# VH-VL binders against Protein RESPONSE TO ABA AND SALT 1 (RAS1), part 40

Target 1, 230 residues: Protein RESPONSE TO ABA AND SALT 1 (RAS1), of Arabidopsis thaliana (Mouse-ear cress) (o04515)
Amino acid sequence: MPNTSSSQSFTIFVDGWLIRHRYFVEQLMCASSLDETNRISLEEQQSLVAQFLSHCLQYYQEKFASVSLAGDNVFTFFCPPWFNSYAKLILWVGDFKPSLVFKLTEVSVADLTRHQKDRISSLKSETRRKEREVMRDFALVQQSVADPPVMLAARRVGAVGMVDGEETDLEEAMEVLKAGMAAAMNNADQLRCSTVGKVVEILTPPQAIKVLRTIGQLHLRLRDRDQERA
Below, E stands for the ipSAE of ESMFold2; O stands for the ipSAE of OpenDDE; V2 stands for 0.75 times the mean of E and O plus 0.25 times the DockQ between their complexes.

## First folded at step 23 (VH-VL; framework fv_ramucirumab)

Design j3 (from j1 with heavy chain S55G; at its last read DockQ between E and O 0.82; V2 from the best seeds 0.86)
Fold by OpenDDE, last read:
Structure j3 (fold): chain C 230 residues (1-230), chain A 121 residues (1-121), chain B 107 residues (1-107)
Amino acid sequence: as target 1 above (230 residues)
Amino acid sequence: EVQLVQSGGGLVKPGGSLRLSCAASGFTFSRYSMNWVRQAPGKGLEWVSSISTYGSYIYYADSVEGRFTISRDNAKNSLYLQMNSLRAEDTAVYYCAREAFEGTKYAMDVWGQGTMVTVSS
Amino acid sequence: DIQMTQSPSSVSASIGDRVTITCRASQGISTWLAWYQQKPGKAPKLLIYYASRLESGVPSRFSGSGSGTYFTLTISSLQAEDFAVYFCLQGNRFPWTFGGGTKVDIK
């Protein structure tokens, strides 16, 4: 039985996850429609919102678990082969930038109250601050590539084998780098989830559904390989 | 009470057609994907077909592809399976099943009582 | 298609016994696995979802474990009402596929 390499654990998960994601997006689309035949109660709308958020949370939890527990290569997530070229343009620490949610909200919801706008503005400022923090931490991790063990290895490219102990040092340095990258990615993912959650808290259920629809659709579009042919 | 009540089925000749129905109650039908699963006498379970909440995504087992049609009417809280060109190997108890969408629960958690379909000459 | 190999096909056990059923997938399915119990003449009942999560109302003597390609259902102490057929189901990719089933009989 081909041992599914631990490096593919997340991709395998996502295959199943995407099936359900499509179902959620379908529900969100219908719930956001003006068609009375598809109208669901406010309670059901709230439930749908909660379920979708849980669905999204599961994605990032599993992403983290795949790296930390299953041994997936964290570097793959910074250049994901499952994202199309467009997705790569907007990639921020392994996924979309958290503050993108505010633009999506602006596009999705036309009837925001003044109070909602003020709250969203405040949240946007906070989110951007946190993004900067994540980026600082990430930058520090990236700088570790210039650490002596890594640089020594680079200098010896083409030279006779690494001296005793240098290989171990390099391996350790790489593990530190991987751990740092994983941590940065996790922090970014948490910020993504929290930002979406906080935006939803500001919105009415119908408004939230529109935003979540857009987010859900975006996620599908980022993975759609057929867009590379266009 | 959350329940699925099935109807239809019966005896049919090879090449014949049947339509199965599944009526949902006690929950918002349009919030759930639905499945058909069958079980031949003395055999295991076999997935037959799935339909998403509003029917945008439909899947069939290879064994029934092109012969069976899954559909739903959310206004009537009903799931259907149109079975055409029936074969002897289609003889089974057919179950409708709800696929849950609660948090991380993605499984068939509610089942109908089953309907027997017998294809015999 | 993902093939699900369930073992054993049958097991004879006594009340109070520990019973273990395994399900192997032909390829990785992450945790997209459910376990069902079926009694004669009845519809299947969900026991475990997402490989290890216990369905509401199901006794705690039932537990699921595993990820990837290997999964296990365990009944820690078999009760009289547990004599039934058990099935695993993968939900990672269409078509959904069941294991062949395991009959738990009275010894």
Scores: ipSAE 0.893, ipTM 0.961, lowest interface PAE 0.5, mean pLDDT 92
Fold by ESMFold2, fold request of step 24:
Structure j3 (fold): chain C 230 residues (1-230), chain A 121 residues (1-121), chain B 107 residues (1-107)
Amino acid sequence: as target 1 above (230 residues)
Amino acid sequence: EVQLVQSGGGLVKPGGSLRLSCAASGFTFSRYSMNWVRQAPGKGLEWVSSISTYGSYIYYADSVEGRFTISRDNAKNSLYLQMNSLRAEDTAVYYCAREAFEGTKYAMDVWGQGTMVTVSS
Amino acid sequence: DIQMTQSPSSVSASIGDRVTITCRASQGISTWLAWYQQKPGKAPKLLIYYASRLESGVPSRFSGSGSGTYFTLTISSLQAEDFAVYFCLQGNRFPWTFGGGTKVDIK
């Protein structure tokens, strides 16, 4: 058996996923183009949107599986090597903040109706509330393991006899933290997926294609190592 | 219903050129990436080339790079392989195949019938 | 390039037998593995994609498993129509690479 970490396994998955991601971005660009020879029917636009959403869901399904097997490697998913240095400055729970989708929608779509704007505003408020809930739940997990004053004091002043009980308590606390980190990542990813899905439901297929094009293009640019060197 | 029909094979001398065609029907061609795969007589399968849905991304096997050119015309629902500087070892049945994206399949689910290319004096 | 090592190269089997074919990748390919069946004079036919998912219209006696570098195709009860050559294909990184093939024929 190879001694391949969960984060290394996920990076390998992403290599193949990015090949198809580039092909989807190509389709989204052509479908949103003014070039009439590249126009596809409304039905094909709906199909493209559905397929791209399934593509993104596959990414997070594989990420969930990898995070579930991570053990100690779960910490790497919070500072992931598959994003370039600039992307890491804007991460929230190891990936893009769900509410970023609303800014990308605003810059991608110029023809939102007032009804759509109202629905997006409501969704934005709901999403920000859920973001706070994810952070609150994760903070509670961190708090439950962050103050082991008896354990810390015992390690500081004594070793023999107390080391055995102290070591077991610390290891158990770390397992609780790892499980909580994995749960936080999963909850964050569920919110990412549901937020994009709900935005797409508010938009027409042509509008959705423009938003998804922008999302897809940003994903490519934030993973390109060559941008960091230039 | 869903179909890839190939043409353009034949006998050619070493150093010669040949163009293979693959015509698609029964599906929206621009929604699929396309591949060429070859099989020498009595041998296994070898991937030759891939082209993305609108041609922005093109890849070749090392054995054919610089000699073969993949292209597509989405308006004609057609895939092409221009083969130049042909060698005896290029003798094979050539298949075109589409890669499907539905259900995150990402596999070659529809193949052409194959076209024989023979390179000999 | 990722080498795909397929074994065995040939299997003689009877109708009703369980047949297992193995494919090993020289580097990790995650689950980007497909299985194909090819009968003489015909194009390959997709059986399994994403290592373990059954293509529509393929009998449920076919199954795939594996991830990373080690993959199997299993035919749970061989039928007369299953005598063919089987290939694995990795689709994780270019160049796409096939295994060498496994011929399944009558005993």
Scores: ipSAE 0.851, ipTM 0.944, lowest interface PAE 0.6, mean pLDDT 88
ESMFold2, look of step 23: ipSAE 0.837; ipTM 0.941
ESMFold2 (binder alone), look of step 23: mean pLDDT 93; pTM 0.950
OpenDDE, look of step 23: ipSAE 0.878; ipTM 0.957
ESMFold2, fold request of step 24: ipSAE 0.840, 0.850; ipTM 0.941, 0.944
ESMFold2 (binder alone), fold request of step 24: mean pLDDT 92, 92, 92; pTM 0.947, 0.946, 0.944
OpenDDE, fold request of step 24: ipSAE 0.885, 0.889, 0.889; ipTM 0.959, 0.960, 0.960
ESMFold2, last read: ipSAE 0.839, 0.843, 0.840; ipTM 0.941, 0.942, 0.940
ESMFold2 (binder alone), last read: mean pLDDT 92, 92, 92; pTM 0.948, 0.947, 0.947
OpenDDE, last read: ipSAE 0.893, 0.887; ipTM 0.961, 0.960

Design j4 (from w1 with heavy chain Y54W, light chain R53K; at its last look DockQ between E and O 0.80; V2 from the best seeds 0.83)
Fold by OpenDDE, look of step 23:
Structure j4 (fold): chain C 230 residues (1-230), chain A 121 residues (1-121), chain B 107 residues (1-107)
Amino acid sequence: as target 1 above (230 residues)
Amino acid sequence: EVQLVQSGGGLVKPGGSLRLSCAASGFTFSRYSMNWVRQAPGKGLEWVSSISTWSSYIYYADSVEGRFTISRDNAKNSLYLQMNSLRAEDTAVYYCAREAFEGTKYAMDVWGQGTMVTVSS
Amino acid sequence: DIQMTQSPSSVSASIGDRVTITCRASQGISTWLAWYQQKPGKAPKLLIYYASKLESGVPSRFSGSGSGTYFTLTISSLQAEDFAVYFCQQGNRFPWTFGGGTKVDIK
């Protein structure tokens, strides 16, 4: 049975996920419009927000599962083939930077209360602190690439080839690296989800819809391959 | 009660046209993508068309592309399928179906009762 | 298009029997698979979504499993009301496609 390479599994998932994502974004766009024809009840707005958050959470859950359970190559997520060139430029630990949500909130919501602003400011500070922690951990993992086992293996591959046992050492080192990267990515993903969730908790449903619309649209833009052809 | 009630259909000659309707009740119609699925007599299910909540995304099966038009009126909680240039192979029971849109549930969870379309000379 | 191959096309079983239906996709579809039950003269009814999630109101004797290209629907103990035609459907890529169906008949 051709083992669909683990990297293909998440990509396949994303194809289906994106179909639904477009539908959500469409709903968010309509819900954020001032047109009376598109007015939905507060309860429906809350439901839409909750559903979209669940949709987003599903993405990261499947991402986690693909790496941790299915054995997908974690490296693929640091240079995802499903992201366009622009997306690759702004990637932070495999996806958008969590603190980006604050900028998106700022541009999406014009009527924040003072209380909301204060809460968002506090959350922003906390999020940035956590981002730094994630980055530190990630940096440590990256530095491990220069560890002796990996470096020795790299040096020998060019010269005499790997001696018996060295391949095993290299493989082990690579597994450690992969595990570290996966952990960092998971932490980053959790921070992303948490940050968006907390922002939404501060906002009214109409405000949340505006922010989530922007986030949803951004995700579409990041994954649009057609932009590379333009 | 959540339901889809279908109308239209009937007997038509090859090359003729029919319009199917599907009326939604018991849920917020504008929040759900809708589908048409058909079933020829004694055969399996065949997806025909899909339309998103506000019609930004529309898809057709190759077998009906260019002949059928899916549309919706959210104000009237109604889904439509305009069928033109009908062929004998279009003979089937047509179902409208709601596509679920919550959590991991993205399947067709509510179906109409079906409408028979017969294309015969 | 993604081809869905369902097997068997028909199965005769007795009440209380375990029945397993398989669905194979021509390409990977992750977990974007649903199972439907259809009784004669009725519209299909959703049983399983996302490959293994049980639809609300569906008896627990129904279960779905699988991912990628291979999926199964299992009825742990067949009941009289379970005699019907079952269809799998992939929702990974347009066009949506269904399996050919499996008729479960009484032995």
Scores: ipSAE 0.875, ipTM 0.955, lowest interface PAE 0.5, mean pLDDT 91
Fold by ESMFold2, look of step 23:
Structure j4 (fold): chain C 230 residues (1-230), chain A 121 residues (1-121), chain B 107 residues (1-107)
Amino acid sequence: as target 1 above (230 residues)
Amino acid sequence: EVQLVQSGGGLVKPGGSLRLSCAASGFTFSRYSMNWVRQAPGKGLEWVSSISTWSSYIYYADSVEGRFTISRDNAKNSLYLQMNSLRAEDTAVYYCAREAFEGTKYAMDVWGQGTMVTVSS
Amino acid sequence: DIQMTQSPSSVSASIGDRVTITCRASQGISTWLAWYQQKPGKAPKLLIYYASKLESGVPSRFSGSGSGTYFTLTISSLQAEDFAVYFCQQGNRFPWTFGGGTKVDIK
């Protein structure tokens, strides 16, 4: 068999993960129903929320492992084949912005208390600040390609004439870029996970189930293959 | 105590029908996907069918598709396998098994005791 | 369909021996592999899930490894209660498929 790239390996992982993801979305939809026959106890709702978050964490843990082994393939994770073409147009560091969860909460939950609204507003501000930090750090990684390491080193010591090893300097710059892209992806994913977790902490279990249902449904919708459309 | 207790089975002639039952206790049944797995005498394990937690996703092995119907009743904590147009090659011990989600396990961690189905003239 | 090929089909071993069973998938399955132990007349028992994670209550002498298409189950020091048939199973893609089994017998 041909060598499997890290992005191909991750796609294979996702096939099995999506089977269970569909089962979780099914549970979240039934638990969020107003139908009395579908209601599970509050304790079971708390367990469902915790299990769904663990399921999502598994996804990002496997993604991190795949990105860490990616080498040149790290660029594929920024335009990933496991999202359809429309989803790719709105990607932020290879996936959706953490702050999207606040819009999903607004459309999914109608009964937030004033205290919950204040806490969510504070979290939203903090999340947007951290999003800017991720973008700043990522921009610095991108700039390493525009200022070759040889020229940067020459400026620091005031020397010109680093002609020897120009191929090596380009290779070093590309390695810095690849490592920086992997780090940016990991930092973005950590922010994605922590933001959802913190929103869930603010919400009651019934509210959390509605938000997580919406998140889960959206992820299924945006991974539908383009070729299956009319 | 987490348990799956099976019933049904027995001897049936080719072309006949049987309905297997699997009763769950000690856990919240609606939070688990369920499977039927069979084992012919002296042979290995063969997956037969799966059903999702609320029946939206149902899958069959090619060898049984169109003849067997998996179903569940979450209100009664019960899983069923309706077996129609039975053939000699369907002779096996049939197990029900839950797929666990705790700790992202995603494996069949609890199995029923097995029910023998014999298809013979 | 993903074919699961186990080897060996049987192994004769003594108490205290290290036993290694292999399982090969016809296509990549990532880490979506489980190992089961089955004793005569009994239902299968889960040993290992997600290729390498030990099920609760299973002795630490059992370990699993591998990803992609090649997987192993290792019993580091065989005990009397370990004489059984062992099956691998992939959970990456329907239909779920099992290996043919490996019978571990006393030498």
Scores: ipSAE 0.807, ipTM 0.925, lowest interface PAE 0.9, mean pLDDT 87
ESMFold2 (binder alone), look of step 23: mean pLDDT 93; pTM 0.953

Design j5 (from w1 with heavy chain S30T; at its last fold request DockQ between E and O 0.82; V2 from the best seeds 0.86)
Fold by ESMFold2, fold request of step 24:
Formats: sequence, structure tokens, C-alpha cells
Structure j5 (fold): chain C 230 residues (1-230), chain A 121 residues (1-121), chain B 107 residues (1-107)
Amino acid sequence: as target 1 above (230 residues)
Amino acid sequence: EVQLVQSGGGLVKPGGSLRLSCAASGFTFTRYSMNWVRQAPGKGLEWVSSISTYSSYIYYADSVEGRFTISRDNAKNSLYLQMNSLRAEDTAVYYCAREAFEGTKYAMDVWGQGTMVTVSS
Amino acid sequence: DIQMTQSPSSVSASIGDRVTITCRASQGISTWLAWYQQKPGKAPKLLIYYASRLESGVPSRFSGSGSGTYFTLTISSLQAEDFAVYFCQQGNRFPWTFGGGTKVDIK
């Protein structure tokens, strides 16, 4: 009978998604540990990579739908309950920074060719530029709510009390901020997905499995509860 | 082509043991989590147990916890259910089923033919 | 545990009728719902996954909808081969749970 907010609905989705995520990490760990003589076929490696990417895409598609309907609840997506307290301290626009994938590639893959390194370097530069664009666009939304008419209405509430019309100016500014926050989240998520996809395109299937294993393991670690484990 | 073939059912006395087998063919077994689901005569479906693709995650229904053990042998493409301390209420048709991951399906898309377990004096 | 309540428990219908079966979850399950068809003496067969997606080889007269706690399976024009019991199942959290089933009889 209770109303379910968009962030509550997304948290419920994530419960089922994490069950399957653990199973994918299990598969990626096993695939990355096989020696060359027992390695699964290239076709099976390509299949595993594609399925894991589809799994991750499902997550962000459901997040997009939830954020689009969030209203006031959009603020919760910037400090999300589906990440533990440590993870929340390092979030960028409510989730992992897209450029993190480059460091994860560095630690996971030892055999990049020079051509692959050049392509990754170019992609890293492009990704960092787009990260700055996301932050700049959000800052412009914040600027729009600080325009003098809105600030004058806020000051008048403090001094005189609200007159008709000034309430609607402040409410309109808040609606602009909420819409801008949702747009920033969606743009950030699109960059996250695009960046991982482009890295995978540069890598061979065995290399991609190692990177995706590391990404998957990190995601689990940053969603675990905060207390120490024995 | 894609098949789950079950064996190991039968009649057993209360307190007895039975091992069910489920042999997979026509697909890459290690890409699927596996489930046991049972159906008492004339009744609905009841989930019994699940095992992840490489056995790192195993779950049981409360009604069977501590008595049943799910396992898989990926080298033999086989799933097992060891059933100990059997009770009359364990009488059912037991199905094995794979959970598919392709296309983010995440549902039991292939089932075995079922095997009858009867627990009776 | 998440209880899944199906209604009706049975229905008798004519060929060509629209049949609707509902499934209610005791807690939110997002879209983690599947529908299965089971004929006498046979294993269940997957019809619908992720609440609304049609499994390969299932006729398009079957459709699913819903999210959260309320879900519907619809057979738009009942055929003779649709005589069966239909079950919903949530796959959001363990233990997996099934609805009690809906028996569809052809008049």
C-alpha cells in the first residue's frame, strides 16, 4: 500500500541485478584464470563479454527510467543508498567517474600493443574532456537558479514575507535545478557506458575479460556493507 | 539440442536418502546458474535450491536447509541434489532448470523432464 | 519471503476469448517476474520474462505487463492448446517464489 519512490524502486531492481552480477563476476574470474591450453574458445569469450555489457546496460537503462521520474527524489541519486559509505565519498555525479576505467585497464592488462595504447590514450583524453563538459553544463544550471530575480525573491522572504509571484519564482528555479540534475546524471551515465564500450572495442576478448572482471569486482566491493568482515 | 535429462528418482522410506542427477547437453553449462524446483502431486511449484555458475553461491528453501545439498560438476555438465533425512512432505516431482543470462533474460528457460520422488512407509 | 498471489485460481473460457491472469507480490519486485505455462505431466515452459518480454517461440497472443507489485498475463485470443496451468514467479530475491497457479479450461 505505501508509495514507492523512484529511488526505492531502483534499489529494489538492484537487489535482483546484484544476484546476477555476482554470477557474472564468478564467470569472468574463472575465464581470466584459465591457461592458454584450457582457455574457453574465442567465441565463448566474445559471448561472455557481450552478455556482461548487456547486463551493465540494463542497470543504466533502469536507472535512466528511474531518474526521469524522480522529481525531488533526484537528489537521492547523487548520494545513493545502493552504495556503501566509503563509495559515496568518491562518487562523481552519483556513480563512478568514467575515467576510472583507464586505471582499471592499466592494472588488469599487461599486453597492450602500441596501437591499442595509442587508441586508449586518445579515448582517455576525449573522456576527460567530456567529463569537464558534464560538470560545466551542471554548473550552468546552478548559475541559472542564482539569477538576480530569484535571489531577490529569496531575500524578500527573509525580510518581509512572501508576496504572490515570488513563491512561484523560487519553485520554478527549483524545478530548473531538478531537471538539470537529472540531465547531468543521464549524461554522466551515457559517458560511463560509452567509455567502457569503447575500451572493450579496443581490447581483445581475453584482455576485455580481465578489465571487466576488475570492474565487476570493484562494483561488488563498493556495495558491500561498511563493517569489517571476518 | 538444448536438454536437461534427469535421473535418480524413486520410492524411499522416511529418513532415507536419494540423489537426483540432471545432465546438461547442447549448451555451455558454465554460463548458467541452476535450480531445483519441486511440485507435490496436485500442487503448485516450490523452489528448492539454486547454485551459481561455479558454485560460489548456493541457496536453499527453508524447508530443505540442512537436509538437501545442491552441487554441480562442470567437467561432467551435471547438476545434483543430495536429499537426506527425507520426509513424507518431500514427495514431489523434482525439476532441474537453468537460468538464462543472454539478453538479460534472468528466468528459467530450460527445464528437465522431472523425476518423481515418493517418501512413504 | 515474497508471497505471490495469483487470481483467479481457475477460469473456464471459450476459444477466442481474452483471458487475463493477475499476480500480486507482497513486496516490490521491480520487473523481476516471469510467467510459465505447465501442461499435465509436463515441465513448466517459460512464456514471459522481465514482466513483459516474450520468450522465443511463444505465440504473440501472450503478453505480460506490470511492475512493482501488480502484474498481468493476457491471452488475447484463447486457442485450444492454451489449456494449462499458468504460474508467475518472482526472481528479485531469494527464496524464488511462485504464485499458486491459474488453471485455464476450455469450455
Scores: ipSAE 0.845, ipTM 0.941, lowest interface PAE 0.7, mean pLDDT 88
Fold by OpenDDE, fold request of step 24:
Structure j5 (fold): chain C 230 residues (1-230), chain A 121 residues (1-121), chain B 107 residues (1-107)
Amino acid sequence: as target 1 above (230 residues)
Amino acid sequence: EVQLVQSGGGLVKPGGSLRLSCAASGFTFTRYSMNWVRQAPGKGLEWVSSISTYSSYIYYADSVEGRFTISRDNAKNSLYLQMNSLRAEDTAVYYCAREAFEGTKYAMDVWGQGTMVTVSS
Amino acid sequence: DIQMTQSPSSVSASIGDRVTITCRASQGISTWLAWYQQKPGKAPKLLIYYASRLESGVPSRFSGSGSGTYFTLTISSLQAEDFAVYFCQQGNRFPWTFGGGTKVDIK
């Protein structure tokens, strides 16, 4: 039985996840439409918002689990083969930058109250602060690549094999690096989820639906390979 | 009560057509994807078709592709399966099934009572 | 297509017995697996979703486990009402596919 390489567990999950994601995006699109015939109750809107958030949370939970439990290669997430070229341009620690949600909110919602704007502004500042923290931590992890065990290995590329003990040192160093990368990615993912959740809390259900629609659509666009041909 | 009530089955000759209906009640129909699943006599379950809430995404089994058409009327809380060019191998009990759209629950959690379709010369 | 293979095809058991049914997928499906119970002349009933989540109203004697390609349904203590056919279903990729079913009969 082909050992489904542990490195593909998340990708496999996402195949199923994307099917449902499309369903959610469809519902969000319909719910955000101006067509009165498609108006859903406030309660249903709230339910849709909650379910979509849960759906998004599931994505990041499984992402984390795939790395921490299933043994997926964390490095793959920093250069995901499933993202198109456009996605790679906006990639921040394995996904979209959390603060991007504010821009998406701005373009999606035209009728924000002053109070909402103030709250969003405050949240934006906080989110950016946290982004900087994540980046600092991530930078430290990146710098660890310059640690002697890794550098020695790099220098010996093409040269005579590693001497006794060096392989173990390298393996250990790589594990530390992987752990650091995983932690950074997890922190970033948490910030993504938290930011979206907090934005939604500031918004009315109809406003939230518009933002979530945009987010959902963006996620699909990031994975759409056909856009590379255009 | 959450329920799916089916109708439209019967006996038809090969090459004939039938339309199955599934009426939903007790829940918000526009929050769920819908499926058709069939079961030949004494056999297992076979997925036939799926349709998303607003019909943007439709899927068919290869065995029915080009012959069957799934559709829904959200205003009437109804699911349909138009079956054309029916074959003997299409003989089965057909079930409509609701696909849950909640949290981690993405399975068919509500089923109709089934409708027998018999294709015989 | 993803093939789902159930084992055994049939099992004879007594009331109170522990019954385990296996479902294998031809390729990885993560946790996108559901278990259904079907009684004669009735529609299938959802038991387990997402490989291990118990459907509301289903007795706790039912449990699901597994991920990737190997899954199990367990009935910890078989009851009289549990004699039925059980199906697994993958929801990872279209087309949806079911296992061949497992008949649980009275010994």
Scores: ipSAE 0.892, ipTM 0.963, lowest interface PAE 0.5, mean pLDDT 92
ESMFold2, look of step 23: ipSAE 0.831; ipTM 0.935
ESMFold2 (binder alone), look of step 23: mean pLDDT 93; pTM 0.954
OpenDDE, look of step 23: ipSAE 0.879; ipTM 0.957
ESMFold2, fold request of step 24: ipSAE 0.841, 0.833; ipTM 0.939, 0.938
ESMFold2 (binder alone), fold request of step 24: mean pLDDT 93, 93, 93; pTM 0.952, 0.951, 0.952
OpenDDE, fold request of step 24: ipSAE 0.891, 0.892; ipTM 0.963, 0.963

